# Designs tried in a protein design chat: VH-VL binders against ADP-ribosylation factor GTPase-activating protein AGD1 (AGD1). Part 14

Target 1, 225 residues: ADP-ribosylation factor GTPase-activating protein AGD1 (AGD1), of Arabidopsis thaliana (Mouse-ear cress) (q9fit8r1to225)
Amino acid sequence: MHFAKLDDSPMFRQQMQSMEESAELLRLRCLRFYKGCRKYTEGLGEGYDADIGFVNALESFGGGHNDPVCVAFGGPVMTKFTIALREIGTYKEVLRSQVEHMLSDRLLQFVNGDVHEVKEARKRFDKATITYDQAREKYLSLRKSTRLDVAATIEEDLHSARTTFEQARFHLVSALSNAESKKRFEFLEAVSGTMDAHLRFFKQGYELLHQMEPFINQVLAYAHQ

## First folded at step 24 (VH-VL)

Design bb1 (from aa2 with heavy chain Q64R)
Fold by ESMFold2, look of step 24:
Structure bb1 (fold): chain C 225 residues (1-225), chain A 118 residues (1-118), chain B 112 residues (1-112)
Amino acid sequence: as target 1 above (225 residues)
Amino acid sequence: EVQLQESGPGLVKPSETLSLTCTVSGGSISDYYIHWIRQPPGKGLEWMGTIYTSGTTNYNTAVRSRVTISVDTSKNQFSLKLSSVTAADTAVYYCARHETDSEAFDIWGQGTMVTVSS
Amino acid sequence: DIVMTQTPLSLSVTPGQPASISCRSSQSLLYRYGKTYLEWYLQKPGQSPQLLIYKVSNRFSGVPDRFSGSGSGTDFTLKISRVEAEDVGVYYCMQYIHLPYTFGQGTKLEIK
């Protein structure tokens, strides 16, 4: 639990402020991490484009000549190589998309969603606190000589201000609790998922190229002829 | 019943990091706030910082740049680290509980003396 | 920082006589809803501080009724109606409304 008690005490408000400061510091770290992730995924996209260009060049090199080298490059074995290299490029695009959605998007949603909600909830809480304090002051200044209709209005204003204050306090507590929970769970999941995405990328690439090993050996044996 | 016990080395060299633990026995550590307070020999009490049930902290501005308070729930322990110590950091160090219902500092540890000397 | 000033810094009291310790803050300790978070402690020789009074005037469990606290705003008082030998030690006031939390300098109580 994030809050032991919700009573409006000095230590309760100081805990809230400590959580707000922590969330802001994490927001700044998330922005830096997001920029790094964005640069990385752009690099993966460029790498995919380069993979396709390489395969196209390999296909073109092997096409249309009647000498023994060109026949080997245009044969069924070379087609298996170019298909495999295109598939590896596809694995890279899957990795790029996974990093973007699992990590980059979550970092940005923390910054723009969760911390933004904390800041807005704080603003509403501060305004509601001022209004409630003013309504309490007016109520506490009532005299026995105060007209009944004036006293009733002051009491209604106090009730309304108290209700708004309690709602604003609950919303700020909820926003802070949500942001604190994300520090512990969602970022761990996002980073772990990103590592798993890298594991799968390299495993798929290895398995594909390993299946090509007999054909690699066949071409190498032909080259030594 | 909740009891607090400070532990750590009694002697720390200047410029090193002072590291203390506050071990909690009895009760749940999720129910209250833990504070660190120190007392130089023959002098008064100085609040150093608070760790809240959220795991976030507030520190005394006098030591804020050098102090870290944390919790290890698996060990039922709170810790205090104070970096770059000098002879001025020689003190008895206490951990204390702030009980949220009474809103009082009702339980203090026995304290542990730390001397900063070459 | 809120400075907590205790007066006197030392007392020498004959057993059975009353004692009074003043604690003044450099700014008001009134919190909203009429609450003030000021505590009094006794630190007996060789011991850690022990809570006597919380929220200005509430005796902590087990504290003898000869101890009482009072005050508001910036001025607070701990009174001992009849000092006993076990009351020897250093008394501290503390505020925990404003960061950093601060203690008075201490008042040493001795028996004549």
Scores: ipSAE 0.661, ipTM 0.879, lowest interface PAE 1.4, mean pLDDT 88
Fold by ESMFold2, fold request of step 25:
Structure bb1 (fold): chain C 225 residues (1-225), chain A 118 residues (1-118), chain B 112 residues (1-112)
Amino acid sequence: as target 1 above (225 residues)
Amino acid sequence: EVQLQESGPGLVKPSETLSLTCTVSGGSISDYYIHWIRQPPGKGLEWMGTIYTSGTTNYNTAVRSRVTISVDTSKNQFSLKLSSVTAADTAVYYCARHETDSEAFDIWGQGTMVTVSS
Amino acid sequence: DIVMTQTPLSLSVTPGQPASISCRSSQSLLYRYGKTYLEWYLQKPGQSPQLLIYKVSNRFSGVPDRFSGSGSGTDFTLKISRVEAEDVGVYYCMQYIHLPYTFGQGTKLEIK
């Protein structure tokens, strides 16, 4: 419903051009945002790897169930800490995956899919326009003396060129309408979903560590005597 | 019957932003392209830009860096903002409808005079 | 930009006599389906422009039939078969096929 009239007028073409410019401006903003999101998710992935490494080192420091250091510092409590830290690491990997799916993939789809389709549809439309204009010129140049087989070929070529032109025109309209519609809703949903993913991440982490609070206090009290 | 009415401040200081509205009565704004045209005192007409039913725009290159045309569908209003104004921007400002069936600029507002002066 | 040149820039006419205003574009205004997007307006003293003729020769509703438009390519003419007192004002042609849309300089019509 972005077009009041679909007839091929100068203003129709100017409206299409204005929508192409608008889509390109949004593509540039989305590309910048996508690059920031990718760096963020790569950072989360590296952070997850570091979390696992830290937990492994802590487990090794504990040295198993017969280690005097482990027993002296409440060995079963250290195991609980290790398990909890490993679970927090998995929450970070879930967050990374959610940001990638909810935001990074959608930004990339707009940049490489939706706007790319607008550009390809424009190319097809321009080529179809040239072919149709050439076929119309040949048809308008026909004389009554033109051989019937030549005239029939020119008329068939005109019909084919017109059909291809109309298909390309309405495909471009559809591609532009799709890109314009995404400005209004999809990116708000994606950003809001990403915020919710962060809320869940921190809530899960808090709840897990909150369960560890008695054991934290136990170890601190032991260390202070 | 569709009618257009421009409104805005009569005086704007140099370097500030001129802000005008075009209020549409007697019809839905989803069926028209709206154009802004200005006329300096004693001079001819200059097309400034068009807003399409998609909400996208085309602007005259002479003012493109300074002009923004937008729509507020809840108020049935179009707006024009022209930044960094100078005395050369003193003009009567019109909004005009381009009717899509006839493809004609058939309805013009009464115009609003804007003077740029300190 | 397409330059629209009106001739004459000022015209003084005895009531009841014909008037003719020329508008020439720097480029052809013919669009690909045989359509030409040129309009004529009258701006009466103290008023906004009003549409007279669209697409070269189509008279807008309510416009007297003494107004007619003609032309093709780059040369266009507005004719008033019998000028009346209410025809006083400035006449503009405009093209709207290529951005930016451009107007002629105007032709001021006066009654002698």
Scores: ipSAE 0.685, ipTM 0.888, lowest interface PAE 1.2, mean pLDDT 88
Fold by ESMFold2 at other seeds, fold request of step 25:
Structure bb1 (fold): chain C 225 residues (1-225), chain A 118 residues (1-118), chain B 112 residues (1-112)
Amino acid sequence: as target 1 above (225 residues)
Amino acid sequence: EVQLQESGPGLVKPSETLSLTCTVSGGSISDYYIHWIRQPPGKGLEWMGTIYTSGTTNYNTAVRSRVTISVDTSKNQFSLKLSSVTAADTAVYYCARHETDSEAFDIWGQGTMVTVSS
Amino acid sequence: DIVMTQTPLSLSVTPGQPASISCRSSQSLLYRYGKTYLEWYLQKPGQSPQLLIYKVSNRFSGVPDRFSGSGSGTDFTLKISRVEAEDVGVYYCMQYIHLPYTFGQGTKLEIK
């Protein structure tokens, strides 16, 4: 729990303001990080496109020419290489998608969702505060000479304004607590998950190419004959 | 029951960073607001900043660009760092607790003297 | 910033006589719900500040009943009904309703 006491004291409001400022500073950092993440995932997508182009060129080289090396190995071995390279491209697209969902989407949710909700909750709190203060002022200005029906209306307005004020106050507390909790846990998990996604990508790529090593050696040995 | 004790180096060179700790005993550090206040020799008191249970802070505008207050819950310690110090930062540094029920600054540490000189 | 102005800055008091220290703020210290966040401290020679009075008039636990606080809005007073030798030191008022929190300049109390 992020608040020691929920009573509406000067330090309670100052803590809320400090959390709002902290959330805004983090929002700006998240937005910059999101832009870097988008550039990275766009690069992975372009890299996938380039992988396909490279494989297509290799297929054309191996199948469309009558040189002895291409003819001798243009069938089974060249096909194994092009299939493997296409699968590596698929692994790259999986990585791109994982980085987007694990990191980019979470950064955007924080910026456009969680901090936005804090700002909206603050607006509601400020409006409710003004209304409550106005209702209190009217109530405190009542005189014995005030008509009974007017006094009753003023008292009902005060009760309604207080209820709305308390609801807005606790909603703002909830929005701030949610944003603060995400700072502490969610981003560490997202970055760590992104690193694990990279580990898996390189491991899959290595394992696939390692399986190609006998065919690589076979082609190299044939080229020396 | 709760006690606060400041510690750190007594001498810091100009332009360096002053680093102090406030160690809390006899209570949870997650339940109170902690403040740092300093007092130059023979002069009055200056509030430097507050750290809240959320870990967020408010600082005095006079030192906001140079001060960092933080907490280490594993050590029951709060820290004050003040960068780019000058002779004007020579002072006794206190940490103080704000008690939420009384709403008072009821517990102050003993203070630690820090001198900034060549 | 709220400026806290103490008067006098120094006073000498015969033991057993009363003393009065004034603290004026540049802005009202009244918060909502009728609370005012003004404290008084005594800093004895060589010691850290000690809380005497909180929220204008509440005497902190262990503080002798010869100390009392009063005031509202921008004008506050600390009174010592009978000054004793142990009361020597510097007295500070402090507001903590608006950032930055600010202290008065201090009032040095001495025994004649």
Scores: ipSAE 0.664, ipTM 0.878, lowest interface PAE 1.3, mean pLDDT 88
Fold by ESMFold2 at other seeds, look of step 24:
Structure bb1 (fold): chain C 225 residues (1-225), chain A 118 residues (1-118), chain B 112 residues (1-112)
Amino acid sequence: as target 1 above (225 residues)
Amino acid sequence: EVQLQESGPGLVKPSETLSLTCTVSGGSISDYYIHWIRQPPGKGLEWMGTIYTSGTTNYNTAVRSRVTISVDTSKNQFSLKLSSVTAADTAVYYCARHETDSEAFDIWGQGTMVTVSS
Amino acid sequence: DIVMTQTPLSLSVTPGQPASISCRSSQSLLYRYGKTYLEWYLQKPGQSPQLLIYKVSNRFSGVPDRFSGSGSGTDFTLKISRVEAEDVGVYYCMQYIHLPYTFGQGTKLEIK
């Protein structure tokens, strides 16, 4: 529970302000982190392009059956290796997509969505506060001689302003509580998911190449003759 | 009943960090705000900062660049760290509770004297 | 910062006689809904401050009824109807409506 008491007191408003400042500081850190994530995912995409280029060069190096380099190197070895490299490239694109979805998009949502909502809720609260203060001032200025229809209108305006103020106050509390909860939970989940995505990427690559290991060792042993 | 007890070193050298602990006993800390107040010898009282139940803080601008207040809810402990201290930071340091129902600073610790000297 | 000014700064009182301490703020302490967040404390020699009065006029639990607080806006008063020996110490007022929270400079009460 983020608030000990919801009554409109100096401490309540000062707690809200402290939470707004905390959210803004985190927003700045999220922007920096997002920039790093964007650069990283662009690098993974460029890495995929490089993988394809390398595979194409390997395939080109192996000419038809008439090429002495191709026959010495062997068509099945070339095919196995180029297939493996293309699959590793696919794993890179999966990783890139996972980092984008799990981390980059969540960072941007916090910056452009959640903190923005806090700022809008604050503006509505401030406006509702002014309206409520004005309505209370008019109500407290009523005299016994005030016409009943005028007094009734002022009382209706007061009740409406109070209702709007209480709703704006609750909305601001809710927006702040949401941002604080995301601070504690969502970023831990996002980073953990990104760590798992990297683990899976390297495991898949290892398993793929491990299956080629006996074949590689056989070729190396033959080359030592 | 709730009690507050400050603790920490009584002597700190200039330019070092003053570190104090306020231990809360006899109640839940989810219903209170904790404040740090100090009193130089023979002088008046100065509010240093508040920590809210959310874990966020407000600090006196006079010390804001040097002060950090934090909480460990599992230990019912609050801490005060004041960096880059000088002789002007020599004081008795108190933690005090702001009780949310009465909205009053109703419980103060006994205070701990900290002297900043070479 | 709201400056809290106490007068007198020192007061000597014959036991059984009344005492009055003034606290003036540099700006109004009136908050919304007619509330004012001003407190009075007594710091006995060698002790930490202890709460006497909160929100101008509410006597804290265990505080004798000879203590009373009053005032509004910028002018506040602590009264002791009959001073006793145990009332010796320094009295402070404090506002906690605006950051930073500020205290008066203190009024030392002594027995003649």
Scores: ipSAE 0.603, ipTM 0.856, lowest interface PAE 1.7, mean pLDDT 88

Design bb1 (from aa2 with heavy chain Q64R)
Fold by ESMFold2 at other seeds, fold request of step 25:
Structure bb1 (fold): chain C 225 residues (1-225), chain A 118 residues (1-118), chain B 112 residues (1-112)
Amino acid sequence: as target 1 above (225 residues)
Amino acid sequence: EVQLQESGPGLVKPSETLSLTCTVSGGSISDYYIHWIRQPPGKGLEWMGTIYTSGTTNYNTAVRSRVTISVDTSKNQFSLKLSSVTAADTAVYYCARHETDSEAFDIWGQGTMVTVSS
Amino acid sequence: DIVMTQTPLSLSVTPGQPASISCRSSQSLLYRYGKTYLEWYLQKPGQSPQLLIYKVSNRFSGVPDRFSGSGSGTDFTLKISRVEAEDVGVYYCMQYIHLPYTFGQGTKLEIK
């Protein structure tokens, strides 16, 4: 529970203010992290493009399956090498996509969505506070001599302003609570998910290359005799 | 019955960081705020900061750049860290509870003396 | 920062006689809804501060009824109707409406 009591006290408002400042500080950290993630995923994408270019060059050097250069180069076994290298490139693209969805998108949602909602809820709360304060001043200025229809209107305006104020107050509390909850747990899940994505990427790469050991040995044996 | 007890090193060298703990016993920490207040020997009281149930804080501007207040709910402990200390930071350090229903600073710890000296 | 000014800074009182301590703030301490968040503490020799009065005039549990608080706006008063030996110590007022929270300088009460 983020709030011990929701009564509108000085400390309640100061707690809200502290949570707004905490959310803004986290937004700045998330923005820096997001920029690092974007640079990283851009690098993975460029690396994938380079991988495909390398494989294309290797295939062009070898020609086709029955090409004399391809036969001298190891023939059908060399075709397996180019297919495997292309598949490793696709693993890199999968990793790039996973980092984007698991981490980059969540960071951006916090920056542009959740903190933005806090700021908008604060603006509505401030406006509702002014309206409520004005309605309270009018009500507290009433005299017994005040005409009954004027007093009734002032009382209705006070009720409406109070209702709007309470709605705005609880909306701000909700937005702050949402942002604070994400600070504690959601980013740990996102970081852990990206670590798992890296584990899977390297495991798949290793397993594929490990399967190629007999073919590597076959080509080396041919080249030496 | 809630009780607060401060603890810490007693002596800290200048430029180092002092680190204090406020241990809460006899109740839940979920329904009140904890404040740190210090008192130089023979002098008055200075509020240093507050930690709210959300885990967020407000600090006295005079010490904001040097102070960190935190909570460890698993140990029912609050902590104060004050960096780059000088002789001016020599004081008795108190933790105090602000109870949200009464809206009062109703329980204070016994205090712990911290001396900053070479 | 709100400056809290106590007068007098020192007070010497014959047992059984009344005492009065003033606390003035540099800004109004009136909060919305008609509430003011001002407290009085007693710090007995060698002890931590202990709450006497909260929200201007409410006695804390266990505080003798000879203590009373009053005031509004910027001017607040702690009164002790009959001073006893156990009342010796330093009295502080504190506001906690505006950050940073601030204390008065203290008023030392002694028995004559």
Scores: ipSAE 0.669, ipTM 0.881, lowest interface PAE 1.3, mean pLDDT 88
Fold by ESMFold2, fold request of step 25:
Structure bb1 (fold): chain C 225 residues (1-225), chain A 118 residues (1-118), chain B 112 residues (1-112)
Amino acid sequence: as target 1 above (225 residues)
Amino acid sequence: EVQLQESGPGLVKPSETLSLTCTVSGGSISDYYIHWIRQPPGKGLEWMGTIYTSGTTNYNTAVRSRVTISVDTSKNQFSLKLSSVTAADTAVYYCARHETDSEAFDIWGQGTMVTVSS
Amino acid sequence: DIVMTQTPLSLSVTPGQPASISCRSSQSLLYRYGKTYLEWYLQKPGQSPQLLIYKVSNRFSGVPDRFSGSGSGTDFTLKISRVEAEDVGVYYCMQYIHLPYTFGQGTKLEIK
């Protein structure tokens, strides 16, 4: 629990302000981190595109013509190499997608979603506070001589303004509590998941190329005769 | 029942960081706001900052650039760090509890004297 | 910053006689809902401050009924109806409505 007591005291409002400031500082850090992550995932995507281009060029080089390279080891060996390289490229695209989903999207959700909700809840709270203060002033200015229909309207307006104010206050508390909770654990999980995604990527790439090692040696042996 | 006790080194050299601990006994720290207040020898009291149950803080503007208040829930401890100290930071340092139901500063620690000198 | 001004700064009182300490703020301490968050403390010689009065007029648990607080807006008063030897020390008022929280300069109470 982030709030020990929800009574509208000076210290309650000062705690809310401190949590708003904390959320804004974290938003700025998340935005900078997001920009770095976005550049990284864009680079992986461009790298995937380049991988496909490289494989296509290798396929063209190794097949469909009569030069000595094709005669030496034929299309089937080249096909094994191009299939393996294409799969490594798909592992890179999986990595790009995992980093985007696990880290970039969560950073953006915090920036554009969670902190935005805090800012909107604060605007509603400030407006409701002004309305409630105005309604209270009108009510406190009532005299015994005030017409009954005017007094009833002022009292109804006070009740409505109080209800809206309390709803806005608790909505702001909820938005602040949500943003504060995400500081503690969500980003650690996201970064750790990203590291695990990198581990899987390199392991899968290594294991696939390790399976190609006999064919690599076969080609090298022919080249060294 | 609940007691607060400040601790830390009594002597700190100029330009270094003053580091104090407030240890809470006889109760949970999850239900209280903790404030740090200091008193130079023979002088009055100065509020330095507050840490809320959320872990967020507010600081006195006079020390805001140099002060950090934090909590270690595993040790039931709050800490105060004040960087770049000078002789003007020589004081007795108190931690105090703000009890949320009464809305009062009801429990103060014994205080710890910190002297800043060469 | 809200300046809290106490008068007098020093007070000598014969045991059994009343004492009165004034605390004036540089701006109103009235908060919403008619509440004011002003406290009075006693710091006995060699001790940390101890709470006497909170929210202007509420005696803290265990504080003798000879202590009372009153006031509103910018003017607040701590009264001791019959001063006793145990009341010696420095009295502080404090506001905690506006940041930074601020204390009065203190009023030293001595026994004649």
Scores: ipSAE 0.670, ipTM 0.883, lowest interface PAE 1.3, mean pLDDT 88

